# VHH binders against UPF0598 protein C8orf82 homolog: the designs that were tried, part 8

Target 1, 218 residues: UPF0598 protein C8orf82 homolog, of Mus musculus (Mouse) (q8ve95)
Amino acid sequence: MWPPSGAVRNLALVLARSQRARTCSGVERVSYTQGQSPEPRTREYFYYVDHQGQLFLDDSKMKNFITCFKDLQFLVTFFSRLRPNHSGRYEASFPFLSLCGRERNFLRCEDRPVVFTHLLASDSESPRLSYCGGGEALAIPFEPARLLPLAANGRLYHPAPERAGGVGLVRSALAFELSACFEYGPSSPTVPSHVHWQGRRIALTMDLAPLLPAAPPP
Key: E = the ipSAE of ESMFold2; O = the ipSAE of OpenDDE; V2 = 0.75 times the mean of E and O plus 0.25 times the DockQ between their complexes.

## First folded at step 1 (VHH)

Design s8 (framework vhh_7yz9_2)
Fold by ESMFold2-Fast, scan of step 1:
Structure s8 (fold): chain B 218 residues (1-218), chain A 121 residues (1-121)
Amino acid sequence: as target 1 above (218 residues)
Amino acid sequence: QWQLVESGGGLVQAGGSLRLSCTASGFTFDDYAMGWYRQTAGNEREWVAFISSGGSTTYADSVKGRFTISRDNAKNTVYLQMNSLKPEDTAVYYCARGSDYFEDWGYLDYWGQGTPVTVSS
């Protein structure tokens, strides 16, 4: 039920408010209050997703397995409704927005808003990648030809829903499993040309590269 | 694993009437508030009407007195009766599942493309 997610969020909001700290990218600080109402019956919340696909209240001082959101229905609703933030509000600090009724859920991310965590096996269907803890409900077809290893940061990327930027990060543990299947050319030992998947030798398209800016060094 | 399927849209002359239907499946319909939203090209979705699980109704000021929301729990269906239609009511209409607590909104599901309504003058 959606109401249990609201109860968990309200408890987390009380804890987050006690911190009173605000954070944003770069040297700029953005001020907000969790649950603020810019218009009657509209509520705004602020979130952060890390490189492991874990979702937190942005104000959470400790961001670990204990403090991340785990409610499946909430995660599915949140990430299914995610889009670029063109609201005119907090766009620079929170580039994505998830609208749930009259809630505006602003999101900033460590890397990408979509982080793939699991490869889902299927007896009769092509494999799918699940993201951000949403299981089967937040899964898309696995397209090995479109995997993008990004030399600038050493991370692996895969297509994601267009509404969430079209490209997602593959979580490190899953990326190591998938990267074992890469084939490198004789003159480019650091950039793979092919991936070997289920007995097939598949050429990498590299078509996702324009969607990713050169990442700054870690 | 649950769905909302909208129907009943179409082309109608100004001053005319249409009844939209939304059939729900996969959840206990009687336990949820239901609502109608509409969206015109280039604009955000705006709410039109809500009906609580107990049958109480609320309406946006732009449609108050002209539109009536109702539900039939035996058929898992919510309706929007639209009377005295104006060209300004032209939009794609979406059905949504919500909650009775106005500051804790329920899940909104956008099944299919909604049902388009065009009002000509």
Scores: ipSAE 0.000, ipTM 0.098, lowest interface PAE 16.9, mean pLDDT 78

Design s9 (framework vhh_lunsekimig_d3)
Fold by ESMFold2-Fast, scan of step 1:
Structure s9 (fold): chain B 218 residues (1-218), chain A 122 residues (1-122)
Amino acid sequence: as target 1 above (218 residues)
Amino acid sequence: EVQLVESGGGVVQPGGSLRLSCAASGFTFSDYALYWYRQAAGIERELIASITSGGSTNYVDSVKGRFTISRDNSENTMYLQMNSLRAEDTGLYYCTAEPYDSWFGDYEYDYWGQGTLVTVSS
């Protein structure tokens, strides 16, 4: 049996103290109350993940160290159950949904719902990328050939679970370190052709490009 | 408790030099990658330089050849030597640390200090 984490109980207590319905500050014309119960035994919560992979309550006035969720079990449960929101509820404002028991956990994101925060590389195991603070439990194989630097926004992307959109953002600090491994051809100094990884020269596939937005017009 | 304290900022004319310091406490300094970020007015905080636990460095293109990041593990201090300063280098400079070979710190916010202000003006 998997009892709920202390963070989930603490979250429930914090959300139970929410005393007013409100329009979301960062979302156009959305009205909800944290912990609302539209039907018996159902609770709805609303979240936001930033470009650093940090998870917040969507309606938090200050998104800072205190309001960021950091409980490992909660983050693992939340992100492992994340799916596209096809519930018929809040789809336009919260494109992803994590179902945890009787809880509907709606998520909106600054860039992608999956944000890679750390490279897990050891001498004994194939390298993996960890996302959203979930450590080893939220890690997938690192595929250097499939890294995509996107010229339109200067950000770096990597494959992510299909259930969460198939492509994830690499957090800026990690992206900066991984970018040191890129090789540029003489015909294109701004778009890399290869990545150098573990003594290998690997051609970039660019296969994630169709999953990401095009550059805005000049 | 991770604590990072930036210092060394000031007002300098174009072409001048400054050396920023980032004094760290509350963690095993040598195990961490360290970063300098810059926050200019009206612009998102951007990563400008990094140094890994092993000493490998990286820089944003606009500062390559002008800025040098270094670390002194015995003093728990990271430095940013800034040469040939330009008006566009003006901003609040922050340092931060993350465990490059450990995942445990990744659950928390990157720890930020108050920053140190650099103004390049003639």
Scores: ipSAE 0.000, ipTM 0.178, lowest interface PAE 19.7, mean pLDDT 77

## First folded at step 2 (VHH)

Design a1 (from s61, 16 letters changed; framework vhh_gocatamig_d2; at its last look DockQ between E and O 0.01; V2 from the best seeds 0.00; counts 0 for: pae E 17.1 > 2, unsure alone 63.2 < 65, grease 24.24 > 24.2, placed apart)
Fold by OpenDDE, look of step 2:
Structure a1 (fold): chain B 218 residues (1-218), chain A 120 residues (1-120)
Amino acid sequence: as target 1 above (218 residues)
Amino acid sequence: EVQLVESGGGLVQPGGSLTLSCAASGFTFDDYALAWYRQAPGKKRELVAGISSGGSTVYMDSVKGRFTISRDNAKNSVYLQMNSLRAEDTAVYYCATFDYESGYWEYDYWGQGTLVTVSS
């Protein structure tokens, strides 16, 4: 009478910890007041960029298309001055800073401070990627070979200005459009190996991969 | 030390043209955005035109189609071509850079400015 060794297969529900994309905003709510003056004639403001490339005041209760900044000149000024925050203030919570005279504009982002929103048709041979609502004024050459599809979060990235972190997020709508040009091989159905652009088959370099935070170790 | 030196200002008649130049030194010019600002008497300083490190440009509405900002990285210089000048364009024009790698992010860097006077 061999006792039935009921191997209770503990289905370890590997709770796929939704690898919360390390949002630039992962830091504890820091105390600040919009327009605060830590020094004479200095004013500090705090901003947030979402995954659509919309700019908000960080403490805005509603963050939507209505409440985002839309003024082109403001956006261009803001993002053209964007740099990593090495000010010694709010660096963990606001990793980027845009300076305007004596104004310190601290910026955190949902993913990247640069969010590509539009592919601009150029009379030139190469299209340009516009970001953060800046139109032609905030645009860089499109480099299809350097597109980085990230399987971990399903997002698409492109090179961005170095001062803005070197990597930008392609907003979902644009990423979707661009994804139509991706070639998937039989060996990797989830990660494209090539992009078809302007009649050319171009290998994806994946050179931005090291610049993206490694998925937290499982 | 970051230095910006403006030149090219002067007296011009309405409808005339003028080219401002700014020579930059003390930073890696190619990596930084540059801008022209102006300040009219009794008014706040305002952005006139900006150019990114990548060559993207922005203009204030009042100068669109009349002014052109450009840069020559080989000469570490930024220019403002001003056409169809108006009396309202009278101001001290300043060259500025907004990015600094030295870790001192406290201030934009400005030149001393060059005066542009548009008068009949």
Scores: ipSAE 0.000, ipTM 0.279, lowest interface PAE 12.2, mean pLDDT 85
Fold by ESMFold2, look of step 2:
Structure a1 (fold): chain B 218 residues (1-218), chain A 120 residues (1-120)
Amino acid sequence: as target 1 above (218 residues)
Amino acid sequence: EVQLVESGGGLVQPGGSLTLSCAASGFTFDDYALAWYRQAPGKKRELVAGISSGGSTVYMDSVKGRFTISRDNAKNSVYLQMNSLRAEDTAVYYCATFDYESGYWEYDYWGQGTLVTVSS
């Protein structure tokens, strides 16, 4: 076998508990105006994505299912153009940027910018995970061996497009459904060791753990 | 400004020992976890060992029982005691921690690395 995943699993728990503000973006305040124009013919907008994968204007006073953006074409465009914010502007507060024409759309997030919401059947004979309300237009192959459960925050992670940091959050409702497939080892009552998927018992790799607590930037 | 400075690397024969040291500055050391990573020539970087702010430790399987990570909060230092070294342990070893002050998940601090060569 490959080296047992226990050391990676334990380190992920240790490192996750040592973080202070790596995933919580809602505490910090920054000064901006929606639609501001620092240069001619350029507009800047500021967005927030929650742990449910719902997209809001960052300064929205109420953030819930009723007030989130729902237009499919907008969401697909927004998230398909998402990349790390290397613009020289607002990088400290808004780690991601979606470029749409002459609009710079800054994004900060409660946890991860990619939040998987649904497990979809695919015509390639394997299921796909869709994210952020984009349906099949924002979907990637499901990799059950690479699911990363973190006991410290009770959250589940999965590989995501590299341009969006390589790791995404599994929405809590979907994570609850998938948790029925987990198997726990005797020495890890809160961290599963295997996932049962399509009749097979698969060891969890934990290879996403470095991307969350101590991962180098993209 | 956060700084991590590794030392203690060198050439050693199989079965030998080395102690790596990482001196940290620019942040409140007691509050944060530190880790050692290594990168062998032509290979990707891999986690070797980690130690939490509370002293809990974890090791990759191939070094378990041979390597010991420890911290000395009074000296703002983290150590990696490496015993029973093997050729497979040859790599540049890096000390790493999180960026305490930025609040960004994208930025972590790494040292410059210290080379460990295990030669038969």
Scores: ipSAE 0.000, ipTM 0.125, lowest interface PAE 17.1, mean pLDDT 77
ESMFold2 (binder alone), look of step 2: mean pLDDT 78; pTM 0.787

Design a2 (from s61, 22 letters changed; framework vhh_7yz9_2; at its last look DockQ between E and O 0.01; V2 from the best seeds 0.00; counts 0 for: pae O 12.3 > 2, placed apart)
Fold by ESMFold2, look of step 2:
Structure a2 (fold): chain B 218 residues (1-218), chain A 120 residues (1-120)
Amino acid sequence: as target 1 above (218 residues)
Amino acid sequence: QWQLVESGGGLVQAGGSLRLSCTASGFTFDDYAMGWYRQTAGNEREWVAFISSGGSTTYADSVKGRFTISRDNAKNTVYLQMNSLKPEDTAVYYCATFDYESGYWEYDYWGQGTPVTVSS
């Protein structure tokens, strides 16, 4: 498990609001070349995922909806094979690794490597959250009691596979839709206590809070 | 500004019980979630237990069924009741608070914590 690391208390409150997309060209502190071959028969690639769940090459000059990877088969392969980077290479800068044969695909992220983009089968008894553009092939059971909402900017978190960090970000558009289901106490306008889901009033557990990482520098 | 002071640690034999306390000052305790962490020498800090401002609790798998977190808002205090203690529970125990607006645990100094030793 990854407990939150400390910063000066007042500064930590200011810096924790949200991550920003990183620029990856001309200002990188870590040195790499896309497609590099440190050993024969091995190729290495470097990727970035933003807070919308959009995947890019880490060094792309523009990172937006037009330039992100969209191919379903590629995204499913990439994220289904994601695990913590224990390769001995680039571990500090790229905490995650997607292994495809002899191809090492390093990943760093704006917030979380798993970003939930859609709620599937929302009116069924078994709704699911899909992530990172993978549709049903990258989906997990929706657990409304375990939603962890943050007040200021609508950021919302949900359990994710342990191999991918255990916690995923709900992208802002989906988080806004789900926020209509929250119930707030009379003395707590920014701290919801319950979620209303399919006619049920469910107490929020808040059990994901210990898993949130420290904010990167501004 | 914000202060957290842990107490109640000590030496106990395996199978025994211990109750830790953490007293808070400098913030509106009722509005904040609280957690317990532990750390052994040479290892990273491990999360143990969590209690929301509304009283909902959750636990690390290694302590489920043995440890109980609770809070007394009138005393600005969070407790950790530790039962059926094992030698593996030996650690320095720290409490922390979670600021819902920031999303961070607001522990910014290495406090002393409260040491717990469980002898076999």
Scores: ipSAE 0.000, ipTM 0.364, lowest interface PAE 11.5, mean pLDDT 78
Fold by OpenDDE, look of step 2:
Structure a2 (fold): chain B 218 residues (1-218), chain A 120 residues (1-120)
Amino acid sequence: as target 1 above (218 residues)
Amino acid sequence: QWQLVESGGGLVQAGGSLRLSCTASGFTFDDYAMGWYRQTAGNEREWVAFISSGGSTTYADSVKGRFTISRDNAKNTVYLQMNSLKPEDTAVYYCATFDYESGYWEYDYWGQGTPVTVSS
């Protein structure tokens, strides 16, 4: 009677480290000086992106359309190089970093570092979403099925570059436009289940939901 | 494997013209935006021009009105027509694309570049 060697299948719970999309909310007021040089030949700058996708110097007193960065080349360079801040500096306050030569550009955001601003007409079958004022240079394919309306804050999200957190905010004006295509069912009057796009009824996948906080940061 | 091969560089006199070519392979060229960068010795790469998958173009202020970016999807090639060249345009020119599939929205450089020298 050989005792059955119970092979304890060590279910290695692959703790799927829920890569919680780094939220920009941790505004501990850190001390910095714009253009500071912590190392020779290095300059540090500090930026802020608002919910409209406008880029500012973080310490700008006025943050509006007049004071935001508008230079297309700068914006393209800045956001194309955007990555999570793992520099060991200001990581809590500025969760994103754009490296431009000798410049370290630290970025915090109101919601997401990628803010979609425009739906670009494409000669191609699928429109593109432009973000952060970069026009065609900062644009990704539009994926209507992957739109995520968040009832908690009333905002709309779309997939974004992974380096930029994987989730982007759709600015309110564009979200409003897109909301006209949403289908609401009787069972959920506040959260759409489908989107009507190009004559097709498309189910929303809600696949971005795990990447977003369930509640707005207090 | 993703590959970009630049060509067409050379020596040209100020005021002259040059046409650069970049041939792409290893990815679906039609789906990707393409761009040109340039780099001088000791300096960072500078963005020059961009063309979307749909054909929309954008230029750096330094080259606006002088350079024209275009693409031929049938040939998997992006071009940079450079007119009214200046000594300041002297650089190694690199072709770039965004790797959408990788989720990294950074211009990737796979070519060796093509040198452009503009003599005064």
Scores: ipSAE 0.005, ipTM 0.271, lowest interface PAE 12.3, mean pLDDT 84
ESMFold2 (binder alone), look of step 2: mean pLDDT 78; pTM 0.789

## First folded at step 4 (VHH)

Design t1 (from s53 with S27F I28T I31S; framework vhh_7ocj_1)
Fold by ESMFold2-Fast, scan of step 4:
Structure t1 (fold): chain B 218 residues (1-218), chain A 120 residues (1-120)
Amino acid sequence: as target 1 above (218 residues)
Amino acid sequence: QVQLVESGGGLVQAGGSLRLSCAASGFTFSSYAMGWYRQAPGKQRELVAAITSGGSTRYGDFVKGRFTISRGNAKNTVYLQMNSLSVEDTAVYYCAKYDEWGYLPSFDYWGQGTQVTVSS
C-alpha cells in the first residue's frame, strides 16, 4: 500500500546482503545507505529496474525472479509517481525519482525505467501495453506506428509516459511477438519500415529516436 | 567470428517439401533466438519463422500450418521444414541470429541466404 508497507521494504532489505555496500553495477559508483535520513523526516531508498521490467532494491546482492518486487499495489504506486530526478541529489546515478510524502525513491535502470511486458488486446477495447508488472493499472494505448526498432542496439521501443522519460523498452518476449508484424525494406534488412496491424499497413514514424542515446553493441 | 551458413534450398514443384538448415558458429548457439526470413525480388524481407532459446516458436501468417521451425542445439543448427509449397513461397531464405536480448535480428548475423524456387 502507498506509502510502501514496512513488510514490502523489510522483505527486500532481508534479501539484500549488505545495506552499506558502495558497489553498484555499471561505470559509476555512489555512496548511500538504504533508508538514510539526510533530513529529520526524510527517508531515501535506492532501486534498480532491469531489461525485463523487474524492480529491485539497488543493493540487492542477487537480482532474479525471487528477489524482485512482485506486490502489484506497490509497483503501480511506484511507477505511477515516477518523475525525472531534478532533486539535486544522485541525479547522475539515479535519473528517476518516485516520491511518497517524505520518502524519496531513487531509480536507475538497465535500459529504460519503463519496460513493456504485455500486450493487453481484446476485440471490445483498443489495445494497450502494460509495463513493469503493473497489469491494467500501468497500461497505455498501443501505438504501432510509433514502435521504434533501434538499429544501434537491435532493441524495440514504444512511447511511455513523459513523466517516466517518454520512451520505454519493449521486453524481449513481447518484442519477439510484435516483430512478426514487421515489414523490411528491400535494401534495409535490419530495420523495418512498416508494421502490419489489424489488417493495416502502417509506416513507422521513427519519432522516438532522438530520445534515446546511441548504444554500443552488447 | 559469427557465421551462419544456410543450405537445403533448390527447385521444387508446387505442393512439394523442402527442409532448410542453418549451421551456426562463433557464439553460444543455445543462448540465442534464431529466425528465418525470406525476400522475393522487389518485395520486403519478411519473417517466416522464429524460435527462442527456450524453444517457443512463432510464424508469419502466410506460412502458419505449413512450415515448422526447430533447433538442434547439439549441432548448432536451426531448421525450417517447408510443406505444401506454392509459387508464392519462391524467395531467398535467410537465417538470422537475434541479438543478445532477443529483440530483433542483427544485420551482422544474417546468413548469405539460400534460394527456394517453386515451379508450376
Scores: ipSAE 0.090, ipTM 0.563, lowest interface PAE 6.5, mean pLDDT 83

Design t22 (from t2 with K97A Y98G F107Y; framework vhh_7ocj_1)
Fold by ESMFold2-Fast, scan of step 4:
Structure t22 (fold): chain B 218 residues (1-218), chain A 120 residues (1-120)
Amino acid sequence: as target 1 above (218 residues)
Amino acid sequence: QVQLVESGGGLVQAGGSLRLSCAASGFTFSSYAMGWYRQAPGKQRELVAAIYSGGSTRYGDFVKGRFTISRGNAKNTVYLQMNSLSVEDTAVYYCAAGDEWGYLPSYDYWGQGTQVTVSS
């Protein structure tokens, strides 16, 4: 229905513009200015999503629950339009891109761009996982058989939209709660073989493993 | 430098209660996952309860509804309240601390354990 609220974004951008342009992190060698216009009628913005699924302006000095974007309409539009960055611009530092009209919104992420934060389960609906603060609008079917507990980093993954890489991180608190349902084989005490869900014993497929590196670099 | 010191173990009759405490030092307690594990003679260590920095908890299947884990960040202490004890709860109880990984805490630090004995 309505386009994302520009007011909340414009306020955040005004605050960001008052800051000196900075390298995205100590190891990144990229320079940009929030709202830069490389060609007429085009504006470029730079964002970061953390391991908790919180979205920030990349230049934000403080990244916590208070400073993350919370506007539902904006989050839904941003993540619904997310795709791999093949624009020829900032690809190494910002692997994902969300196009909103004439705005190019570049995104880098701590782990995955999709981070599941909530299990949406009720008597009236099949369970779904919601991501990145988008509530019901950013939710996909929960597929317990396709949960991937990755022993190399101790993290839990689940299928995500293909446009965003096909695999998403399950936020640590939710992953820990879901892990209560895991069953471990006698030969593999740290790698679960099954998940017990709604009275069913379900074998884990491990089919998402090839989509992830063995372990993120330290 | 890192220390985990368990206390509160002992002998109790079936149906009784015990409260275990684990005092932690030498690390930033509020950022770590804390857990309680137990080991009975001839058995592997098993999860009793775990608590993440954000308050999320998990329990082993045999203690759900009877045991409660909690943490006091101001005191750098994790607690295990054990109610309705049975003889099958007899074990050495270990306190553990680790980084929050996701589905499993990486427990890098373990206490020496405290004996809990439940008599019939």
Scores: ipSAE 0.174, ipTM 0.477, lowest interface PAE 3.1, mean pLDDT 84

